VHH binders against HTH-type transcriptional repressor CarH (carH). Designs and how they scored, part 27

Target 1, 299 residues: HTH-type transcriptional repressor CarH (carH), of Myxococcus xanthus (q50900)
Amino acid sequence: MAERTYRINIAAELAGVRVELIRAWERRYGVLTPRRTPAGYRAYTDRDVAVLKQLKRLTDEGVAISEAAKLLPQLMEGLEAEVAGRGASQDARPHAETWRESMLAATQAYDQPRVSDVLDEVLAALPPLKAFDEVLAPLLCDVGERWESGTLTVAQEHLVSQMVRARLVSLLHAAPLGRHRHGVLACFPEEEHEMGLLGAALRLRHLGVRVTLLGQRVPAEDLGRAVLALRPDFVGLSTVASRSAEDFEDTLTRLRQALPRGLPVWVGGAAARSHQAVCERLAVHVFQGEEDWDRLAGT
Key: E = the ipSAE of ESMFold2; O = the ipSAE of OpenDDE; V2 = 0.75 times the mean of E and O plus 0.25 times the DockQ between their complexes.

## First folded at step 10 (VHH; framework vhh_7xy4_2)

Design y7 (from x4 with D28T S30D; at its last look DockQ between E and O 0.37; V2 from the best seeds 0.65)
Fold by OpenDDE, look of step 10:
Structure y7 (fold): chain B 299 residues (1-299), chain A 121 residues (1-121)
Amino acid sequence: as target 1 above (299 residues)
Amino acid sequence: QLQLVESGGGLVQPGGSLRLSCAASGFTFDSYAMSWVRQPHGKGLEYIADISGKGGKTYYSDSVKGRFTISRDNAKNTLYLQMNSLKPEDTAMYYCARDKYYWYRGGMDSKGQGTQVTVSS
């Protein structure tokens, strides 16, 4: 599998380091030697991003960059040893579970840097979709349930959710640009759960679909205006929160009315498929499974 | 290899009850949301219910709400569907499915071979 690479802007964002600083570090201290794309652009690997993060950490701690650069080989060896050692620990638990547990523990301890480090490890180890499927999404679902049950505080939930969201957005930015089909994606007007939508966006981008992501709590009228301006091939809506069939129908009716006639509308999420009959009456497609990705992609 | 094996289907009279089971293997069971879907003869797939990986959250279709209960035993890698007050319209092939978190549990990526449920007088 081709090693995942990022442009400098994305690497900068992922590492939390300014592009100018990255260039300076490369030039002055030779801390990175990124590959070049055929077009001549720097291509940063997950490893490169990890290096940048370490340098940032050290400099944030007050270490001079010149000294940090000297320490980098030792730090990387430690990281590799830790990764190798974690790989050697036969603890039969899939790496995904270990990562989730680590992030959860860090979250409970309000250890944001540790959460960040584990996220970096996950994204270095797994391709974007796999990271989403096996680690990020399950984590957020678990975090949400724990919050609802009172085992996590709102602050703890926000701490980890915002961090994961930032990573997902970065993955979206790094994803291939769609060429042939364009979808506008949004949550229902009152829907705050964005993780599923972000995942859908990520999947569609990797299928070659151009995606305009509007995010959470998008009013129907605003969605309509956006769709009129953008003229997408389809609209995808996410709805998670449980609602009555009546409330769902009212909301979906409003959304359908705000959109051009004949435009395919897709709805996904736990709430959507719970009200499949309503969707059918309104000629809205309910996302059901793997086959629907091809339909959305037009393949 | 991912495997889902449904069991517990059969013939039952209207108003009767059945309990379906799904044995899961080949993946980390508690890391995935699971769902039940059904397919009546000559019709498309219909969503019934889903449950989160840890079992803390459940959703139901309007057609089965109040009658069916989805549950799971993660220690046994087993998904269950308790079906009460069964109706003739509940007659279908029932499948357990593994869900992905796209759209936040919006769809299945795999399903079993199914178990037939027939509700008839």
Scores: ipSAE 0.857, ipTM 0.933, lowest interface PAE 0.5, mean pLDDT 90
Fold by ESMFold2, look of step 10:
Structure y7 (fold): chain B 299 residues (1-299), chain A 121 residues (1-121)
Amino acid sequence: as target 1 above (299 residues)
Amino acid sequence: QLQLVESGGGLVQPGGSLRLSCAASGFTFDSYAMSWVRQPHGKGLEYIADISGKGGKTYYSDSVKGRFTISRDNAKNTLYLQMNSLKPEDTAMYYCARDKYYWYRGGMDSKGQGTQVTVSS
């Protein structure tokens, strides 16, 4: 009945095109005219996704985007029947779920070689950020919850988490070095959950940001010393574990006081969103969603 | 195609209750954390609560803790928000959202069209 539409991140996934590139193509070449929903998000149609797919294919083949945009009217004539016969693409999602299920089952059986084999399959099949977003991070979250609830043992949790961490570090080392903007990334004091920080580092590196990664449990004073020496453009902090509003405010106050006034400070993780008002009072940016990556990366 | 459709909003007096629902489709629902966020008129989006994919872990903003309860029914692909002890400052457009695992857990990638909640006397 009504025209089917997608949000920008889903359109990006369906077309295999980065969100930032979609925005750049819209801005510079006018190849798409998506409407905005009342909530403020861009709405992309099946036709828009088909346009993005064709632009991606042509640019991957070395065609300049300006030339690819010129070819669109002719190309779209042949593709309209294709769009009419499809819904949202689901091809990659069933595989990601299957991989996660396989690794969880192997973890339950203490089968480390099988976990390793599935991780190798994932990393051979998916680009790094997609592997992290669709397989690695969801798996770690699920395993952590099962550990907390007692349905996985400590040994099972460690078996899988150490394997995933090793591969995540490998992905990070293989990521672009970044030449623009410099971010210093650390976990909150007393924060042991490093996986979110590593994922943020990976994504920022793929956005061209230079990242100095300090890791877990960085005391506020030590962060201040590092920032003074490094002179970064921003600080990104990970905070995942639940904290009372009072504890969160005390800790964030110490962090803010240790850092130069005027230096942008971002916090990400569930605890940051839970205490959004505290962050606002302390002039600290809270990471809320995908569009914040552009702000953080300065793009 | 990912779709999130909120419902259950309306006009209610202070101290009242409402239950919001969000019908999800186009993705494997139980594999993703889900959130509720709201937008008061003329203001930015405010995080309310989130729940893990299997439902075992929930978080709440300070502004609603103790009054609101997030839940999900993975067999029905539906997210819920039970709102009790409503206040005029809870008046907003309420959206359900799918989370990505940005910073482990703390970043939405999609939200619905929203359902209006108005708390007034």
Scores: ipSAE 0.616, ipTM 0.847, lowest interface PAE 1.7, mean pLDDT 84
ESMFold2 (binder alone), look of step 10: mean pLDDT 85; pTM 0.868

Design y8 (from x4 with S31T; at its last look DockQ between E and O 0.51; V2 from the best seeds 0.69)
Fold by ESMFold2, look of step 10:
Structure y8 (fold): chain B 299 residues (1-299), chain A 121 residues (1-121)
Amino acid sequence: as target 1 above (299 residues)
Amino acid sequence: QLQLVESGGGLVQPGGSLRLSCAASGFDFSTYAMSWVRQPHGKGLEYIADISGKGGKTYYSDSVKGRFTISRDNAKNTLYLQMNSLKPEDTAMYYCARDKYYWYRGGMDSKGQGTQVTVSS
């Protein structure tokens, strides 16, 4: 894809280096040779911004600029490989932060059309899993914390959360149909936080797993009935709300007892990790990280 | 390139205190929840604590609740673990980790190389 370029003031902002310092470094040390546009403006590439960032980092650490310039060839060899990979992956691009900031500002102004427009841009530009990881889930967490602290009203929180949730459900409906392994996913009894469960379902669908999603607050008995009928390869449960170890153990015991003895049961979420010893005693797997996806998906 | 670099480990006597730091780079630090995990010699990874991207929500494992405090400084891209009332059982390699939002903060996607903490008389 075509290399992105920036005018000098944007390059300065991205690198955290004043414009006049960029010009001084160019003149005195020859560390940059930016291309000029047909209109005559200096055009800085991602590589140029990376050079400026390295020089800024080294000088902030007390390295003289003349010494920093001598170190650049070695440092830039590794960075050239990283920059070349950015076109295939959008993980390092700043658009996610910009989109979240735009939606927060629109939310504060009760500008629902603007929030909707930004969400449409996000979903058109990013693959579903990246949209979830970098924009949707972080935004919802930030908004929830702002509401809890009083920085946003209930109306502002609802305005954005309703639209984000609807889009997440749509992504799930559109996700690939799984073929070779079947998981039943639900929240713990009395658990209302479904965003993490929906994200897990989305990831599993993209790993080729068939997912039956039962959603929020499924009683243990009803889960057991569903599992007996569906005969899945595993059950995945989401638990977020803080619980005492005793309450968590009581609930997990009832869930384990409602399910077949040999059926793998996984729990994920902050409450599950907080009570890892309880999960171990009950022969329930705690989702810890990226390597566990392969175990869940049977890959 | 994502990098997590732990520091601050060392040898300390029982009842002592230690403060771990984790320097993060190569990603938008404030977007992600961060966690500390540890691995005692010859054992599996044990979750210790996590903190939300903006720092407003924390969770702790039962084994450290009340003794350890997780915090972060988003201006410095640094995660911290204050460990008080250290016990020999706290001896382990300590890792800083970035969490994804699957299961709502239930999924480490990256961790550092670790820093050793040894609690011994």
Scores: ipSAE 0.637, ipTM 0.846, lowest interface PAE 1.6, mean pLDDT 84
Fold by OpenDDE, look of step 10:
Structure y8 (fold): chain B 299 residues (1-299), chain A 121 residues (1-121)
Amino acid sequence: as target 1 above (299 residues)
Amino acid sequence: QLQLVESGGGLVQPGGSLRLSCAASGFDFSTYAMSWVRQPHGKGLEYIADISGKGGKTYYSDSVKGRFTISRDNAKNTLYLQMNSLKPEDTAMYYCARDKYYWYRGGMDSKGQGTQVTVSS
């Protein structure tokens, strides 16, 4: 399997280190020797990102970068030993459940660094879509339910959700650029749940679709203006929160009216499926399953 | 290999009840949201209900809300659909489906072979 590589911007974001600092560290201390793409761009590996994280940690602790760089071989040996010690259990790819449980436990303990570390492990071990499907999305769903049930606090929910979101955004940035089809993606005007939309965006990007992501709580009028400016091939909307059929119809009508006639509109999410008849009346497509990805991609 | 096997379908009179079951195998059942969909003869697939991986959240279509209940037993890798107050319009092939979290439980990636439910006097 081709080793996953990141552009410098993505590596920077993943490591929490500024691009300029990465370049400086490479130039001054030779801490990384990233591979170059055929196009001449630096390609950073998960290992490289791990190195950057370690350097950042040390410098944040007040260690001079020159000293941190000297310690790097020892740190990497420890990491490799930990990875090798974990490598003897290499066959037991940690079950997605173990990662989720670890992150949940860390969240409950308000241990943000531990959550971050586990996220890094997940993303190092799994391709983006698989990470989303098996670890990230299930985790956030569970976190949401626990918050609703009162077993997690708002602060705990926010802690882990924001971290996961940041990783998803990074994955989106690292995804292939779409070439042939363009979709504008947004949540309903009152929808705050963005995870599903981010996942959809990620999937579409991997299908070669250009995606403009507008995010959560996008007013209908603003969506309309954006769509007029961008002239996408389709609009994708996410709606999760349960609503009455009437409220849903009102909102969707407003959205449909704000968009150009004839533009394909897709709606996904639990709420959308619940009100399929309303969508049909408004000539809006409800996302149902795997076949619809091809339709969205135009393949 | 991922497998979904539906059971519990049959002939029932209007106003009657049925309980469908879906046995899941070949994947981590608790990780995925699950749904029930149905297909009347000559018609497209219709969403019925879905349930989160941990079972804490459920959604229903407007057509079945208040009559149908979706549930799951993760220890048994089984999905259920309790159908009450059945109507002739509920006649269809019923499928259990595995959902992914795109759009936040926006769609199924696999479904079973189905079980036939017929509501007739």
Scores: ipSAE 0.867, ipTM 0.936, lowest interface PAE 0.5, mean pLDDT 91
ESMFold2 (binder alone), look of step 10: mean pLDDT 85; pTM 0.867

## First folded at step 11 (VHH; framework vhh_7xy4_2)

Design z1 (from y3 with M108E; at its last look DockQ between E and O 0.02; V2 from the best seeds 0.00; counts 0 for: pae O 8.0 > 2, placed apart)
Fold by ESMFold2, look of step 11:
Structure z1 (fold): chain B 299 residues (1-299), chain A 121 residues (1-121)
Amino acid sequence: as target 1 above (299 residues)
Amino acid sequence: QLQLVESGGGLVQPGGSLRLSCAASGFDFSSYTMSWVRQPHGKGLEYIADISGKGGKTYYSDSVKGRFTISRDNAKNTLYLQMNSLKPEDTAMYYCARDKYYWYRGGEDSKGQGTQVTVSS
């Protein structure tokens, strides 16, 4: 039976994609096989429009078109299965476990191309924050713990962590620049663990906050100089490594003293939570959980 | 569908002990850092402790360090909190939570219903 078809300009309107991009995507990535009419013009089906919508969604979320095209067959198959009667109870959880297991196995085998392929699938299928929460962060924690226990080598850990970090930085760079409130984010002077800070930065950008990310091991004096120049609405600090209450208090005191008295200062990470009373005495907010995002973002 | 079910709370005398349990389902338990948090009546959530996915790293708030011990059994998908030398100040609703890697432990969708601990005579 004859399927409903559209000329390219109508398909473009339906999918929200410019005609020039449809042609470019078809030529370079082979993602469409539109029919030709006897008059010779291209005819796009409802399935073709669905393909275009998926490609636009993924590219709008920061996935490179080449990577989105690689993942398209799986995504279209999943969409068709969902229409065939699968409900919302079939969450991304089973895929998240499978993706993590696949990347771990590839890491164990030093198979960097396979790690890259699975990362592409994850980022094509999930919004950035969900990909971070359900796949990337748990994977890196697992890999790091295996490295510390000796069941993975440093080379294996670095192989996957370097690729994940690069993807997170790309997502952060592609996120909309915030126009509401400005936060400066940094790790404590001696703090090397950056993953939590990157996750917080990504989350804040998605809440519309402008973020200046200073990264790891920022000395108190340098932070103070940056804050005076940038005049942010708040400072967010990350501290994860275990430390004594005395060392924590000494370090936080120097940081607080380097910053304007009235400037809100937030501290996140396991070490900050461990020393909540110290933070309170120094008028520093401890980041506890999901409800604090509204306070931090000012919404 | 993530589910966390706390149990083991109750009424105890000051100086007593309790062992809390949290049964986890709907996610790959061993891949996540897990936490205990508490909420005293009329107050906000207070971080208590956390433990890494494989159990190799633990962290404790200063208020419970030396008295409480967090542990996990990944074969049973269960998180534990051994609470010793209990004080009236430990009276609170206790929740287990799945860690979000951004700074915080225990978002609303990642936290159970809680189990009440009351320290009184």
Scores: ipSAE 0.334, ipTM 0.688, lowest interface PAE 3.4, mean pLDDT 81
Fold by OpenDDE, look of step 11:
Structure z1 (fold): chain B 299 residues (1-299), chain A 121 residues (1-121)
Amino acid sequence: as target 1 above (299 residues)
Amino acid sequence: QLQLVESGGGLVQPGGSLRLSCAASGFDFSSYTMSWVRQPHGKGLEYIADISGKGGKTYYSDSVKGRFTISRDNAKNTLYLQMNSLKPEDTAMYYCARDKYYWYRGGEDSKGQGTQVTVSS
């Protein structure tokens, strides 16, 4: 199907950018190279419109256009990855299960090379966020359950978890840096499970959020110190391990007290969802789902 | 240039209602989470509520939950705060804010001039 194209006036309207500004951006910064119609008119694609929208967003946020232009490639990679991920979603489900089963079987056999190979296949086939959501996160959940039930050994759990972690870290390194909004992410002080946090970091990075990732077992006081130094827009906390309401409240109170008043604090994970009332009392946001990503990103 | 202009404040009796408006300009309004914050006299800024860019998600502080409703009209670039069952403790300068949490970071460019709400018998 021939790619839909728009004239500059329509592209301007779709992107919310003045025609004169589009021309200026093209001329000064080379951010777009629209095709020409046989009649010599610029023909903008949906991709071009997306670029314009991103530039507009950045400039509206106070970023100089020269700087926005430099950031555009990174942002577009994230966007393309997201778009690609939406289109492939229906056909990948059967494959996702097959990949998870394959990795699980390899894990049970202590076949680390096979786990690695399957991971490579997953990451080649799926964009980063989709890979995480549809394959890696479910795999880790399954691995955790099997470990808890005694069907996987600690060594097996470690084998696959470490491999997945390495891949997630790699994906994070490749993700857009983000510049407009800044989040500090950490696990609860006693929390050792960081995979959910890594996934959150990955999502936020692809949303254009700058992320400082502190990882697992971060003391409240140290988190406070870091936040005072960095002055992020929000703090994201992860807690997976179940605990009593009292223990949860004590810990969260300590965390809240260590952080500046008024700073938005988010908590994700199974433990957080189980203690919503405590979070509410402490004015801490509980991550509930997809809509909250926009909130975290400020969109 | 980013502009936020709050309106709708005034004097009301306890139990009364007010509707605040915030006219936004100079940025893509629908792309940003917007917030209401307030500052009582002699006190710091307090978060009240926010609404996502598309309006699908809202959040309220405990102090106003069940009484206040945040909404937006993206076609009009306007943010609203319906305040019901007002209490004397709701007396404050109310500000519309873009999602920079200026009360924490000091981003003064992300709020308007404010509108005064006074609740008194």
Scores: ipSAE 0.017, ipTM 0.314, lowest interface PAE 8.0, mean pLDDT 85
ESMFold2 (binder alone), look of step 11: mean pLDDT 83; pTM 0.849

Design z2 (from y3 with S31K M108E; at its last look DockQ between E and O 0.06; V2 from the best seeds 0.00; counts 0 for: pae E 4.0 > 2, placed apart)
Fold by ESMFold2, look of step 11:
Order: structure tokens, then C-alpha cells, then sequence
Structure z2 (fold): chain B 299 residues (1-299), chain A 121 residues (1-121)
């Protein structure tokens, strides 16, 4: 079976070297001569990636690229011996770009079974949060933008988002139940964008937080009733769609008024970040970054 | 390794303009929402703007809307922030970041020193 190869974008990611720099090194110093695939694009091997890593390391240490290229033969002799001693590749997982390409092609063809097969491969190869961050979320962003530009239909976009949603819901049901804290998570009234909320729910579950997920388009009155019954430690809200500051403040005021005064309320999403000052005036926390997960989880 | 390298900061008078750049490497730049955040000396991080992977959607903090413009060049793996009508309160260290999903801002992958913007008092 043929040697594992990578397109230049993946080789760049693996080696930590910009695509433009790889091309410049190839042209000027001849340190690599990648093969061409039958389709005509450059194919980089694991050895080629190792060469790029060595060149990056040496240049980061201040060695001129011309001098690093001269040192490479001896360094590569040792590396090739080490790789040969390891035997076959340590894993057989496709890299994230290959999975995303396969899912995009399947989406364009309306091939839902193929999208499902690739999702299963991803989830078998990666932990759920890493799969979401490195594969699923970037794919959803790409598909959404192709839909906006007209290169994918709304039906194609929905096909992918529905498949991803189904997997996230399954992962949420399978995640450990926490006893540390209890959070109620919902989208703003009239908010349709739920994937970020589902990602947040998954992260909180893996931090040991009990999550009651109410989902999209939750009216303030209904949220208030749920909170009174559930008595959670916090409420997390998602708001992505663009809103005027006035509309955002009116809506957040209704939500704040429906909830107990002392109950922590967090809001995330692009609209929340756009209207951070409004959130602060209403004593609502804006989710700012990774450090806030610990505050939500109570650790 | 993922890298984000900011540049273009400096000293400017009130009302002036600056253009910040962020060179990105080590990931598929065009697939990710990218953002600018800033940190005034001795204060917490403040969100400024973000832009979708293809550049079709932009969002801005109320504090900068109408004055700042975020953009990207996916062929050069570069994120930009055009800052016009600068005010003393814009003085801060400016960082670029890769977002992970719509709900929160990913701060873990922001690396490098940032770029200082100082608007004369």
C-alpha cells in the first residue's frame, strides 16, 4: 500500500512552517523534491515533514537557512534510523484536513451515509472535545460560509449541521453526570445558532458539571419557570445573531428580570461580545475565554 | 506549532490611524474565525472584533464599531485591524486569537508578545 502522503497545507500544519516558506525552501535550496500525485499536486511524505521540522528548529535557533540545509544530511541519517526502528506509523488516523475534505465532498453530493462514516472515523480517532475543536467546528464554519457565498445550498448546509448535531447530542447523553454544580443552558429568544451552545454543554459535562440543556429559542418566561423548578447554580445563555444594542439590552433585561437576583448569569456568543458594556450594566457575565470554564465549573 | 505574530503598533496622536497585522501559521487559517482583543495596562482583556473564516461575517464591540475594521487575507494567512479615529482609551496591548466556536473566545492559542498601541494623552 502506498506511503502516507500529505498535501502542502497539512505538511505545513504538521511541521509548523508556513506554506509560502515551504515553497521558498524547495525552490531556493532544494531541500525537498516532493512527488506529484496523478492529480498534479505536491505530495509530502512523513520524511518530508521531518525535514521541515528540522529546518524550522534550526532556523528558530538562529541558523541561517542556507547553513541549516547543509547540516540536514547528517541529521536526517539519524532521524531515518530512528523512524525505521519504530517500524510503521504510530497511528493510522487521517489528519483533520483529509476528514474535512471527505465530509465536504460528501456534503456536495448529498451523501449523508458518507458524512456519517467520516464522522464515525473522526470520533473513533479523537476525543470528543478535540474532534469538535479541530474538525467539526472548522468544517461547520467553512460550510456556512460556502452557503453564504452560494457555493453550497441551504440543504447541503443543513445536511452537515444535522449530522453534527446528532453526534453532539449522543455525546452529551453519554458524558458523565457531574455533581459539582448545575448549569441551565439556553439560547436567547429567537436565537437559531445552537452549535456553540452544544459545544459549551459538552465541555461543561467533561468538567463534571451537571447540565440541563434547553436549546434554541427559549423565551424568558419559560427560562424563569425552568430555573425556579431546577434551582441551578448558574444560567448560561448563547446569542450569536447580530442585534442592535437596544434590542440586545431589551432582551437581556427581560431575561435578567425573569431570573433570581443572586443567580449568576453568563452569556456567550458573538452578540454578547459585541455588547459587553450592556452585559456589565445588567450584572451579567460575558464569557471571555478558557479561564472562565473554571469559574463556571466552580474550580 | 501554532503561531500568531502581531505587528503594526506604535505611538499615535488622538484622531490618528494605525493598521495592525497578525501573521498566522500552523493551522488551516481559512477555516477559523479570528479575533482581535486588547488589554489596557493593569486591566483585563477586552474583545474588539472578529471575522469568519471566509471573511463574510464581521462583529465588533460597541466601543470600536464605526472606527475599526477587521479584515483578513487568506492567501497570506494574515489578519488585519484598521484603527481610525484613535482615542486615548484605545491605548492597550493588542492580540489576535483563534476562536474555537461561536459561544466563547479561544484565548489559549494566542501566542507572541502582542503589539503595543499608545495614543498620546
Amino acid sequence: as target 1 above (299 residues)
Amino acid sequence: QLQLVESGGGLVQPGGSLRLSCAASGFDFSKYTMSWVRQPHGKGLEYIADISGKGGKTYYSDSVKGRFTISRDNAKNTLYLQMNSLKPEDTAMYYCARDKYYWYRGGEDSKGQGTQVTVSS
Scores: ipSAE 0.278, ipTM 0.656, lowest interface PAE 4.0, mean pLDDT 80
Fold by OpenDDE, look of step 11:
Structure z2 (fold): chain B 299 residues (1-299), chain A 121 residues (1-121)
Amino acid sequence: as target 1 above (299 residues)
Amino acid sequence: QLQLVESGGGLVQPGGSLRLSCAASGFDFSKYTMSWVRQPHGKGLEYIADISGKGGKTYYSDSVKGRFTISRDNAKNTLYLQMNSLKPEDTAMYYCARDKYYWYRGGEDSKGQGTQVTVSS
């Protein structure tokens, strides 16, 4: 099907950008290379319009067009990944289970190359967020359960977890940098499970949030110092390991005290959900689900 | 230049209602999340509510949830805070801010001069 194209006036209207500005952006920054019609007129694609919308958004936010232009490739990659993720049909579910099973079988066999190969297949087939939500996160949950039940050894758990971590880190590196909001993400001081936090970072980055990821086992005082230096819009904390209500409260109190008054603090993870009352008393938000991502992103 | 001008504050009895307004100028109002914050006398700044640029998403602190409503009219570049069931604890200077304002971040230019709300019998 011939790609739908628009004249500059229509593209301008669709993007909410003045024609003169479009021309200036093209000339000055090379942000668009529209096709020419046989008659010599510029023909803008839906992609071009999307680019213009992104540039407009950034400039409206006070970003210099020169800087916006530099960020455009990363933003577009994110957009494409999102669009590609929407188009990935309901048919990927059967594949997700198959991939997880394959990786688990390979893990049981200590076949690291096979795990790697399957991961590559997953990441080639699915956008980053889908890969995480539909394959990687469920895999890790299953691995954790099997380890806890004694069906997987510590070595096997480490093997697959390390490999998945490496891929997640890679996905994070490839994710949009984010500029609108800034979040500092850390695990609880004694928390060793960082995969959920990595996933959160990935999601936030794709939502356009700047993320400073501090990782696992971050002392409260250090977190406080970092936050004072970075002055983020929010702090996100991850806690997975089960704890007593008292221990949880003590830890969270220490964390809350180390952070500036009024700064939004979010806590995610199974432990946080189990201690909602404590969080409420300390004015800490408990992450509940998808609606909270938008909240964190400020959209 | 970014300008925010709060109004609508005053003295009310417990259980009463007030509606605050914030007139915004000097920026594309509809593109920014706006927030209300307050500062009780002798206390630090407290976040109370925010609303997304398009007005589709709102969030409230637990202290005001169910009593306060944040809204906006982008055509008028105005932010609102409807305050119902007011309590003495709600007594504070109320500020409108672009994005989320926190004292530790600075950004004095991102909030207005404030409007005083006093809840007393």
Scores: ipSAE 0.029, ipTM 0.443, lowest interface PAE 3.8, mean pLDDT 86
ESMFold2 (binder alone), look of step 11: mean pLDDT 83; pTM 0.856

